# Designs tried in a protein design chat: VH-VL binders against o27280. Part 214

Target 1, 266 residues: o27280
Amino acid sequence: MDSMNVPEVLEIKRIVEESESVKTFIFSWDFRREVRPGQFVMVWDFRDEKPMSVSLIDPVRSEIGISIRRVGEFTDRVHGLSEGDLLGIRGPYGRGFELMGRDILLVGGGIGMAPLAALADEATARGMRVDALVAARTADELLFLDRLEAAGVNISTCTDDGSCGFKGFAHERLLTLEENHDMAAVCGPEPMMFQVMRILDERDVPAQLSLERYMKCAVGICGQCCLDDTGFRVCAEGPVFWSQELSRVREFGRYRRDPAGRRVPW

## First folded at step 9 (VH-VL)

Design M66 (framework fv_cemiplimab)
Fold by ESMFold2-Fast, scan of step 9:
Structure M66 (fold): chain C 266 residues (1-266), chain A 118 residues (1-118), chain B 107 residues (1-107)
Amino acid sequence: as target 1 above (266 residues)
Amino acid sequence: EVQLLESGGVLVQPGGSLRLSCAASGFTFSDYGMTWVRQAPGKGLEWVSGISGSGEWTYFADSVKGRFTISRDNSKNTLYLQMNSLKGEDTAVYYCTRGDYSYPFDYWGQGTLVTVSS
Amino acid sequence: DIQMTQSPSSLSASVGDSITITCRASQSIYNYLNWYQQKPGKAPNLLIYAASTLQSGVPSRFSGSGSGTDFTLTIRTLQPEDFATYYCQQSYSTPYTFGPGTVVDFR
């Protein structure tokens, strides 16, 4: 409990290059602090701290992996690190995904595939049938295809520019895929998730969606992480929500909040 | 109250380029996705392109993908459609509308005519 | 892409008549269906969204029904200003598609 609020300094054990812009950093982990797919940790480079989803959970090897996309100064510094270098890790935080039934559909956009890759590992290990719809702007941004294939996942791809698979958006591709799943898990840009959720709701497929909104606080009492209509806090009650919960949130898919709590459109 | 005013429609040669503008007033522009819909003379309505409130998300009809780009300037309450490599079949009245994936096309401008011919 | 068809392509009616226009989608679009009215030389006007919800300011003589693939627009007690072309449009998925339109002409 107390230790979750203090960063632990961990050595980078291994680095996997997922793409030109994404790397997975692997750490030894003491699983007395249990980690579930869909949870996040705060990564501290001794200057700044940022929330990152856990993309690999391996209790057998006592390892976790954190996938980081290069988008700014913090992530550029972290991408410059090597095996043997140190990072501070706090957590895990947040509500993880819940598995039910025999069949699951994963719908991921860009780096949103990171938490879904960890979920795919758990689902396949449980003997579930896993279908994944992997979406990105271009082929170079499609992540974890080899890992998903090795796990026995049935993969469909789509890219906005048509450079791999279906040419179009995730929700457009979803309309052409098998309807029957016991549940779904969705992670990616919020406008994508909104449209995907709408289709899954009409198909009566219960879905869990992961929101990255304002994941800058590591405590459950954070006003910046509140949703407009319900008062749900992403850090405490999220980041994973059931579609039934999100259907009550008018701002989902339309706008977000800045650190001052002002509305910012998607 | 809500007003949308398109401009920029002119006669253009095949292969040419043109930028359409739509001035919006009477509502908080950035709170709404916006859409361009066109209508060829004597024909029905065809959806062309949509853009989210922030401008980060854009959608296009297959017939215009790679040739047209949609953008917006929320500080000026203005929507744009940049049309490149124009073809004869792009000849149409172009309407800007308020709405996209999260909202119906509830208000329409008067339209601006684009004619593509030699 | 989701294809939309309308029936009839045109109809003739008199003031006071009640008319129905049908719209069919090539696949289920649930209730993600909008109806628009366009008068000659004018921009289209939203009448109905979510298959059956009347847009604010639209007269109650207009009503919509249907779900899945089959939809109907009904105009009770047709008025002179109702002579126009009517379009259905699916809002379920991009690319958004319109029906070909139904022309309602004076008899």
Scores: ipSAE 0.028, ipTM 0.586, lowest interface PAE 7.7, mean pLDDT 86

Design M67 (framework fv_cemiplimab)
Fold by ESMFold2-Fast, scan of step 9:
Structure M67 (fold): chain C 266 residues (1-266), chain A 118 residues (1-118), chain B 107 residues (1-107)
Amino acid sequence: as target 1 above (266 residues)
Amino acid sequence: EVQLLESGGVLVQPGGSLRLSCAASGFTFSDYGMTWVRQAPGKGLEWVSGISGSGEWTYFADSVKGRFTISRDNSKNTLYLQMNSLKGEDTAVYYCTRGDYSYPFDYWGQGTLVTVSS
Amino acid sequence: DIQMTQSPSSLSASVGDSITITCRASQSISDYLNWYQQKPGKAPNLLIYAASTLQSGVPSRFSGSGSGTDFTLTIRTLQPEDFATYYCQQSYSTPYTFGPGTVVDFR
């Protein structure tokens, strides 16, 4: 592998405002260091570092993009940066998505569309037929619709509140989609991913799911970055897992652990 | 030029205490986690303890947990290892290294010898 | 704790030889494996991290491979300065653990 454990200080080349709360930060990248959709990088603002999925991989322009939602102190600071400012990037880390067959279904919730947008670009470049189910709480939280449309992706949307597309949850919308696919890729809140995985398993569609919840712990505090029933390390053995692997994890989509190790509802 | 200089290694009685220091130069100290690795005479390497760049997170090998503490003073570019309740099996050369969970141990000091004996 | 083993414990070689050292982890550690070189009386130095990534300044005759539980360090066309002890180390989980070392001696 490349120099992934040594942070590289990179200049922000371009910032794309994806929504009121989400920005994509674009950096020049030397593609002698291969990066694949589904992998993540550690973003370092010289005070703290956080794992972020790669949302754009563009070897033609020699660029990568990292999409960040404003949800707390770190992300607020990063959102305050401008083109020309510097960030440290380590990685990529983790296993990426694997593509197989002729057609793929993408199911993304909220910021979970970020790694799936990069995957959509690779799948379309490979000549696959790509169908995307893009889910969010509200229309304002649907991400990357214009990028997906430009790539020729067949898009279905759903929002919890019905403000765009189907009114309901991703798994409810999926039940109304009868088209079979050679594979699927899923990224979003764990309860959504669990429900979607269950439907895809019943349809005998192999699915890969991106599980991001423990990435920081795997890098910073290794002992806490495991799924209880399997011992999987998200940053080492994930973040992308096949649905068959996740089906053996009692914890997936049902509960999480607090700092004392007690089960709490998701 | 990155440089790490350990000091403090001496002969100590069993049950005694000792503090090791490591002076760092040539890099922004607070940006890097730091680690102590030891090597008993004629034996292999054993990871002892690590500390994050901010000092917020500390980690210990089971053999030293509860007896050793790791700390750093970022204003002085200095790493410390406080060793209490020393045992004969703590006899080793102690190396200061730059690195932690997110960065390989890419620079090592020359080591400082700690001997625990009557 | 993750246990690391190395094979062989020692080997004898001549300048110009190609040698291999193996390292095994008691559980999967993906590619979170580092290799260090230690010459007699000196501190260790980093050769390889992330199983196969060469540290800056390390000669290309050194290479690493492997993933999961089985890893290999290869030195092509051994040079006089390569006679040393080599250690693998997992960086997957604390406590970080080193292999017992492989001594590379003159034949």
Scores: ipSAE 0.000, ipTM 0.376, lowest interface PAE 19.5, mean pLDDT 83

Design M68 (framework fv_cemiplimab)
Fold by ESMFold2-Fast, scan of step 9:
Structure M68 (fold): chain C 266 residues (1-266), chain A 118 residues (1-118), chain B 107 residues (1-107)
Amino acid sequence: as target 1 above (266 residues)
Amino acid sequence: EVQLLESGGVLVQPGGSLRLSCAASGFTFSDYGMTWVRQAPGKGLEWVSGISGSGEWTYFADSVKGRFTISRDNSKNTLYLQMNSLKGEDTAVYYCTRGDYSYPFDYWGQGTLVTVSS
Amino acid sequence: DIQMTQSPSSLSASVGDSITITCRASQSISRYLNWYQQKPGKAPNLLIYAASTLQSGVPSRFSGSGSGTDFTLTIRTLQPEDFATYYCQQSYSTPYTFGPGTVVDFR
């Protein structure tokens, strides 16, 4: 019914190769259609369409960027495109991030850094102090480090294999960080997000989490966005949720032991 | 102590229905997601279904999707698995476990045997 | 779905031996890997979670290692009570998937 529900065919203006497996596709955008960090668009290659988070929002240059990881047939085809080729874009869709306070912690895993990179730009433009914990399997899979540094973000890295920064997972690195923040934003693999959320909740840091893995269906009309037939639909209500909102409804399990060292009844 | 006790496993004809129950004690039931895992005779472990602490969210293995329903009654500390359109390949010991999408399966019940045979 | 494989499918060892069981995931699961022990006629019990963290009450002769796609469970100085089947399971994403199991026979 709205023009946002019809794909607009846009020319790929520029392609940035972020890593061997990730590219950012940049398009001219009319900012009379507001786009906020944390929102997604549907990308159509004239055969299939998939939801992709917006990773660059630049109203000064009238551009948006969409970062895509190569994981299957659709993304392989899109990665084969060149500047000047066409893609269908519709949206934006979903609830974006909200910014509060003076400082923010970003915790991103892999491609989850894409929406957080856009958020970092907005937060720094607002004069917030931004700390980013960037996690990946290996150093070569760490994303947006140069862009974050250019924006004035204080960066910590961790890799599973220890090839860059802290050796270990995002939540293990977070446990060694003592600095408090007014809020946090988290995006990455669901197990990482759950562990990070629990640590932030214990520290009384309000966090927003982006559950992008559930955006595999059309906005608001697909059962894949639900955990069951009567459940909450991420594509209709999300993808961004506050940790207290998510904890209240989903009742994530407790830590195996609390911060005082007490063990959960085994 | 944490205890999980399954019940309801019996012999059922193909195409039939059966409801399994799991009684939980020794922990705050509503704080934890719960999972059903099955094991066919002489075979390995297969994840079947999971449910959040509130009961609002459920997950299913593709092999049972559309036929099985998971539910819970937090006032009775009880987990359920409603099994419909049963097939021979559903024959297994069904285990109730504490754990879901955010917590590994740290406690298991003793299991209840479901046999689907003519 | 993430596929899990284990090797060997079975092994025989004497009391006092050290054994290693391997588990491989079809894609990277970071350290989100659990190990379970199942004794004959009994329900499984959790041994190790997060690839290398020992569950409370589990003897220190058990240890886990690995990250990404390749993982190992090591049992040092095997005891008679270690006669069991061992399963790995990824906790990275749903559906949670188990390996096919490794039977450890003390003969």
Scores: ipSAE 0.007, ipTM 0.398, lowest interface PAE 13.7, mean pLDDT 82

Design M69 (framework fv_cemiplimab)
Fold by ESMFold2-Fast, scan of step 9:
Structure M69 (fold): chain C 266 residues (1-266), chain A 118 residues (1-118), chain B 107 residues (1-107)
Amino acid sequence: as target 1 above (266 residues)
Amino acid sequence: EVQLLESGGVLVQPGGSLRLSCAASGFTFSDYGMTWVRQAPGKGLEWVSGISGSGEWTYFADSVKGRFTISRDNSKNTLYLQMNSLKGEDTAVYYCTRGDYSYPFDYWGQGTLVTVSS
Amino acid sequence: DIQMTQSPSSLSASVGDSITITCRASQSISSYLNWYQQKPGKAPNLLIYAASTLQSGVPSRFSGSGSGTDFTLTIRTLQPEDFATYYCQQSYSTPYTFGPGTVVDFR
């Protein structure tokens, strides 16, 4: 019996450079351990272990991809690895995205496009119409545009500096886009997701939002993975939540908790 | 209880630079996003810029993007607005307010007058 | 950008009157509308947020209503201290925008 709690040492089969700060690491995967868009795995470099969203799910090639942004010591070490090097992977963990209806809006900011890229693949394979709003600070930080285009996704972009597409933020761009979607999926910085959620609620579009940054605990056993008043354990019940669930969480989009349980503002 | 006090407003030449400060007291500064709102003489209110509680997220009106920078020092309970490449249209009283995307602008400072004149 | 308009631009009233100010958004903003009062030479103060919720310390003669695109501020039994300029502001999306203001003047 396969155990998702035991890290499997896997060889890095291929590395895709998505931007100067983001790489996708591709591994052979045994799909007897099912993986869904929105789920994450624990990546172990034999020194530290960190949660990372699955950004590619390819059962035809028996591959998964994990996209990692360079933000600190662990990610710097992983970014220094080459094809043929080894990493420990365990999981998958968490609740994935649920698809319904015939059309979906994806709204992603920065690395938040990673789980949405996997979702886009599934949605297009099911015959859904997929519109994606891809947001970043600058044009060179827009992620997965080629993958989304290849999948048949209708893409809108926005950058804070106006270097590509709409000049402004995701929620500002969303106001200028078509209102009619059966559902939406949103992933990115929490302040962006909070603003986007407001607009989707006004349009009566049910939305699922992914809270990536709360996934520092293994299988939801630590308090840092709880969402304050609601008691949701992000890695056990999340990271994907419906907007109705998140509307009751006062901390969403405003502050997070550190390992000691103290407020850390966004 | 809650107090906000702006400073730094002065006469400056077009193309010049100026930094405004806002000293906050009476609340946990880092728990709140902060905003700058301006008002040209005899005119209405115009939102200028906002910053999240941590200082990580910043927002700007199109009229000031690329010229103004907002920042904060949570250890000193102080909000800043760095204004570069000033134009005559930037002449206004600048108000510091508590609030951002998640809260209304519930407390305002007295304002500081910036005059950009040739 | 979401554009805000107010009607009337000015009105004259007497103490004891009830007055109504209207605010209109160029697109739906749900209930994300705030009302501010500004007295001559003073900073604005928040009166109402979320279209109808009275800020702590604000007299009950002030009330707000509306949703979507059309909003109303009502002041019942106008007092001398209520002669001021009133602004609506949408908090739905950045860039945040204010209405042009309504001057409530002494008749």
Scores: ipSAE 0.119, ipTM 0.671, lowest interface PAE 5.7, mean pLDDT 87

Design M7 (framework fv_cemiplimab)
Fold by ESMFold2-Fast, scan of step 9:
Structure M7 (fold): chain C 266 residues (1-266), chain A 118 residues (1-118), chain B 107 residues (1-107)
Amino acid sequence: as target 1 above (266 residues)
Amino acid sequence: EVQLLESGGVLVQPGGSLRLSCAASGFTFSDYRMTWVRQAPGKGLEWVSGISGSGEWTYFADSVKGRFTISRDNSKNTLYLQMNSLKGEDTAVYYCTRGDYSYPFDYWGQGTLVTVSS
Amino acid sequence: DIQMTQSPSSLSASVGDSITITCRASQSISNYLNWYQQKPGKAPNLLIYAASTLQSGVPSRFSGSGSGTDFTLTIRTLQPEDFATYYCQQSYSTPYTFGPGTVVDFR
């Protein structure tokens, strides 16, 4: 629709400090524009525009939340904003997660927990049993634990350095858990998602993975959004893909592309 | 070339036990999930059981859960199905198939007939 | 469990005809849908996986389409060797369930 392609200037209603490097920005939202977990919006600071996953969907309060990690110039500027300041939002865009069955496993790494937190809210509201494996490099980088606990989610944690929960990577922790689920949803660094996908495929658990790279191309032409073997455009056909779709993509989890389009190993 | 060869199907009395084997060749056996699918005479296909490449995870249809056990010996490229407490309803041709987690059952053996009757 | 249904249960056709078989899942399975062909007295063989991807070595007259809950298998210019039973199967979640099959017979 036209309204989805024109930025709406919205006031920042509330800012939640999730960690030293992550903030959630909350806006009033008109839910005549449906938003599903796994979809993203384009955030415009009147200088540049970046794609951000929706991390909170609250039709009761008529609010959405967008969680942003400080990783560069744009995100540094946005982190400097205060409640009452304005941002341009357009969207939502992309394919969201689908919920099926009675139980779901969420596997999130770092900021990848953001879209999964929104999904957890929907899954629990539907009466599903939700297990979440929350992974990060260190304890202070684990995100949304309080929110997941409040939603009734069963939480497991792991950190690379062993500062909280299992010491190791998400896929290593997953190997110590033998419970099966009707489905899984995975979001985080691409190498983590690749390893987790392989284990879930081995266990016959269908998985959806949120592949957020190259989403700058949401409504435009962008060669960088194409995946090697299948030609999928993340912004057009994703960002959420089923594991069977991604298992055919040679580059998934193995390399990315630089600004010149060259393959760069993870 | 990928080949799967089932063996062990015979006539068994109700309540009896039987072990089926599937010999695999032409691929790296331990890299693939393996599956048993059965077909009763004149009926359709029914998924029975699956096993991961490592053998650590096993899956069963409700109709056989608790009675059947799936296992594999990767050093011998062989898949097994141990069938206990056999019922008349277990009478079927049992197919061994290669289940790749990237793609479904792409290679099938010729099948081995199990008949459960007095 | 995910239930799979096929329509029609049987179909009569002549060589050279184009035929369509439908498959429906009781819940959304995205594109985790496979088609198999089984000739009398033989093991099944894979025709199509991921709803629309043709297996290597399968003639181009076979095609699949659909997503979510509704899927179709189409055979263009039916050949004598195509008279067989066709099964759809979901690979979305265990237990992997098959449709009841569609028998394609001579008219």
Scores: ipSAE 0.006, ipTM 0.450, lowest interface PAE 12.6, mean pLDDT 84

Design M70 (framework fv_cemiplimab)
Fold by ESMFold2-Fast, scan of step 9:
Structure M70 (fold): chain C 266 residues (1-266), chain A 118 residues (1-118), chain B 107 residues (1-107)
Amino acid sequence: as target 1 above (266 residues)
Amino acid sequence: EVQLLESGGVLVQPGGSLRLSCAASGFTFSDYGMTWVRQAPGKGLEWVSGISGSGEWTYFADSVKGRFTISRDNSKNTLYLQMNSLKGEDTAVYYCTRGDYSYPFDYWGQGTLVTVSS
Amino acid sequence: DIQMTQSPSSLSASVGDSITITCRASQSISNWLNWYQQKPGKAPNLLIYAASTLQSGVPSRFSGSGSGTDFTLTIRTLQPEDFATYYCQQSYSTPYTFGPGTVVDFR
């Protein structure tokens, strides 16, 4: 495990258009520096730096991939780049997923499938049985289905509007799936993650959940720490947490904080 | 003190539309998800729809999906239920409640009666 | 969908009695179970959440127990104001579902 403290300027080797709003940017990577699924890098466009989860870890081709959803000024600028253009990459940072057991469940919502796609590759390479529940609002927002299928993952889908697979939410679909897994990994909108976590907890399946908003805490930015409703101070290294750790965080699934530290409801 | 007050219930012809409102006071409205629950005359309680504190996440019972929409205006502390393509079986008292996936339905309004009949 | 059943559908009791109402879920819901009281002509009010946690302001004669699929609401030393309809509700997964209710009447 090796982390960078200074951005390295890397050429965009390939861009994969995952959907209308999501692209994966692929860079050459020297795998003498370890990268684990669930870790993130800081992406620098020579003006601003933002944390992004690593979505592809390919030591055979010596490549990493970073999947970015278009949601604001920084991501709009990055989406405007082409193959051959340059970005600064610093990292990897943060606590990655831990694999255990033989059978693993992945539950991903929207862009949350990005770090889970990297985890699926690692788990299948280790000979684990991988079941993935892929959730989105509509069929065109389901991500990485072809990649997961190519890796040998057993895929279930659900969409809010019923345009692909089960009509409904991830937690509603999960109730109809087999209960036998040694662990689970979950990433997506916090309301989805909260409801999925409670089902996995009832089934005694240890779960790891990835919270993108805590990536800044992992690089030491103290402004992301908060007090819960009882005045208990919470300051944690992310982005991956065990479900038992998150059960003590009262804001999880209810609200987040803006850059000024103000409460923003889900 | 927490108070919820529903309004908008009237007699509507089948196939018609109606919007219900719920005025909230006594708490920080945006911190809580909200829910609509209905009760047909002489019958039990039926969950209709829920909305998160921000309004970005909405949930519906299968019986109303595609016909009803839930929304909120956090600047006015008001919850709405837009009901379209109304059917006789939608006749019920509609209750506004505070609560969603993360909270029990801990406070209820007085209810507003919607009658769908010719 | 998770189906909820209650037993009995109705019961008659006298002031001072202790009564028990049962609620069953069609699948395990852990402790994600709430109890509500509804008096004639009025809105429901929350009595108990998380199967056994008493809502603030609710008298201690009310208690809840159970986990998984089987739950009970107990009212000790029944008072005149307790004659009402009682509903259980699962909060485990959408769509949220209520039991059919139990009517508690004067004997």
Scores: ipSAE 0.252, ipTM 0.715, lowest interface PAE 4.7, mean pLDDT 87

Design M71 (framework fv_cemiplimab)
Fold by ESMFold2-Fast, scan of step 9:
Structure M71 (fold): chain C 266 residues (1-266), chain A 118 residues (1-118), chain B 107 residues (1-107)
Amino acid sequence: as target 1 above (266 residues)
Amino acid sequence: EVQLLESGGVLVQPGGSLRLSCAASGFTFSDYGMTWVRQAPGKGLEWVSGISGSGEWTYFADSVKGRFTISRDNSKNTLYLQMNSLKGEDTAVYYCTRGDYSYPFDYWGQGTLVTVSS
Amino acid sequence: DIQMTQSPSSLSASVGDSITITCRASQSISNDLNWYQQKPGKAPNLLIYAASTLQSGVPSRFSGSGSGTDFTLTIRTLQPEDFATYYCQQSYSTPYTFGPGTVVDFR
């Protein structure tokens, strides 16, 4: 009688403070309903529903985690909740990351580290060698460093202001890293992802990129989730795309659209 | 009509500093990335620096990295290039252009001449 | 860095001629190539972007083609105002690099 399109009301089992603005909400999960890194769920507070990437997948404890940054009314209300309170969850939705090769690079900016943290857990559990480039504006906004370290990930950091690690942007730090990888996974602000993708393409490293900004619709019928030129529906065909797919999208990294459909450059 | 007007080019001593300005009109300035391109006398075009519409992202040629900074004031529709530790090799006409990694350089100002000499 | 070369470095032509300028990238840049025209004492102006897309307001006698590493700019039925220097530029990756230019002189 269950459907991926009907919210299940779940109790918040545990809340982890990741930073001043980010919390991870942990729920018991029945893993007969598969969930993979890179997929998202719809979180319902009984007033509004928003898409959120899954940041923790723990079959041993039968738990999933959803990391939420405080940016508006919905997220403010959710951040006000406590252990024992209820949220509606439906999903998972979307295409997850695919792992291949032996050595993998993760490049994450801000909250974009959330789906990459789940991917890092899976990759290390498979015995892969994982390098992560974690980027943020300041040291206080770097996320999941302790989790990545505990998982055995080789971590490089960069901050715009130089407060932790390399002073500069993710793509600038990547240019100073000479190691080759069998694949990469990238998630963060679209301009960052665009620059990173171009560097990885030049190095002949296949990359998967997560387009979280288009997760507005939980069902694949929503035309608003379509990318320019290709007609890809992010909620149905994404949010994770190979760099070869995104290289054909004129919109990616170059402009976005407002609610009226007008082009807005980054 | 899109208009870009550079100013600030003068003769400066080696090791000196100079700030160039570019006044933009005829479009929504904050919607576009902006770029500086230079041309040494009798030579070709060389990309110098770019900045996103929000000012969040900046890019530099290796020859100027660490010496030049690019910034913008979207409330005044003005682009800036702060040039420090100037060298003779920096002598060029500096053009302000509309465009960055997302768009071609579709409009150019008339340029401002910077001469670095003793 | 991506290196750009142009051929020829200069050419002489008469009004009504059709001319072709070649641009080569040191590595694949997909179709991220732009063409600019510069007249003496003036700023450059954009002619073509994305290898083959004509900028609005540019006469249809200008056309571009190519992909990967090899690109061409063609000017059909050359007009007096077309005597200028032409530059190609890759927008694939920073630093954005220009070709050395091709001077089109009146014969």
Scores: ipSAE 0.000, ipTM 0.431, lowest interface PAE 14.2, mean pLDDT 84

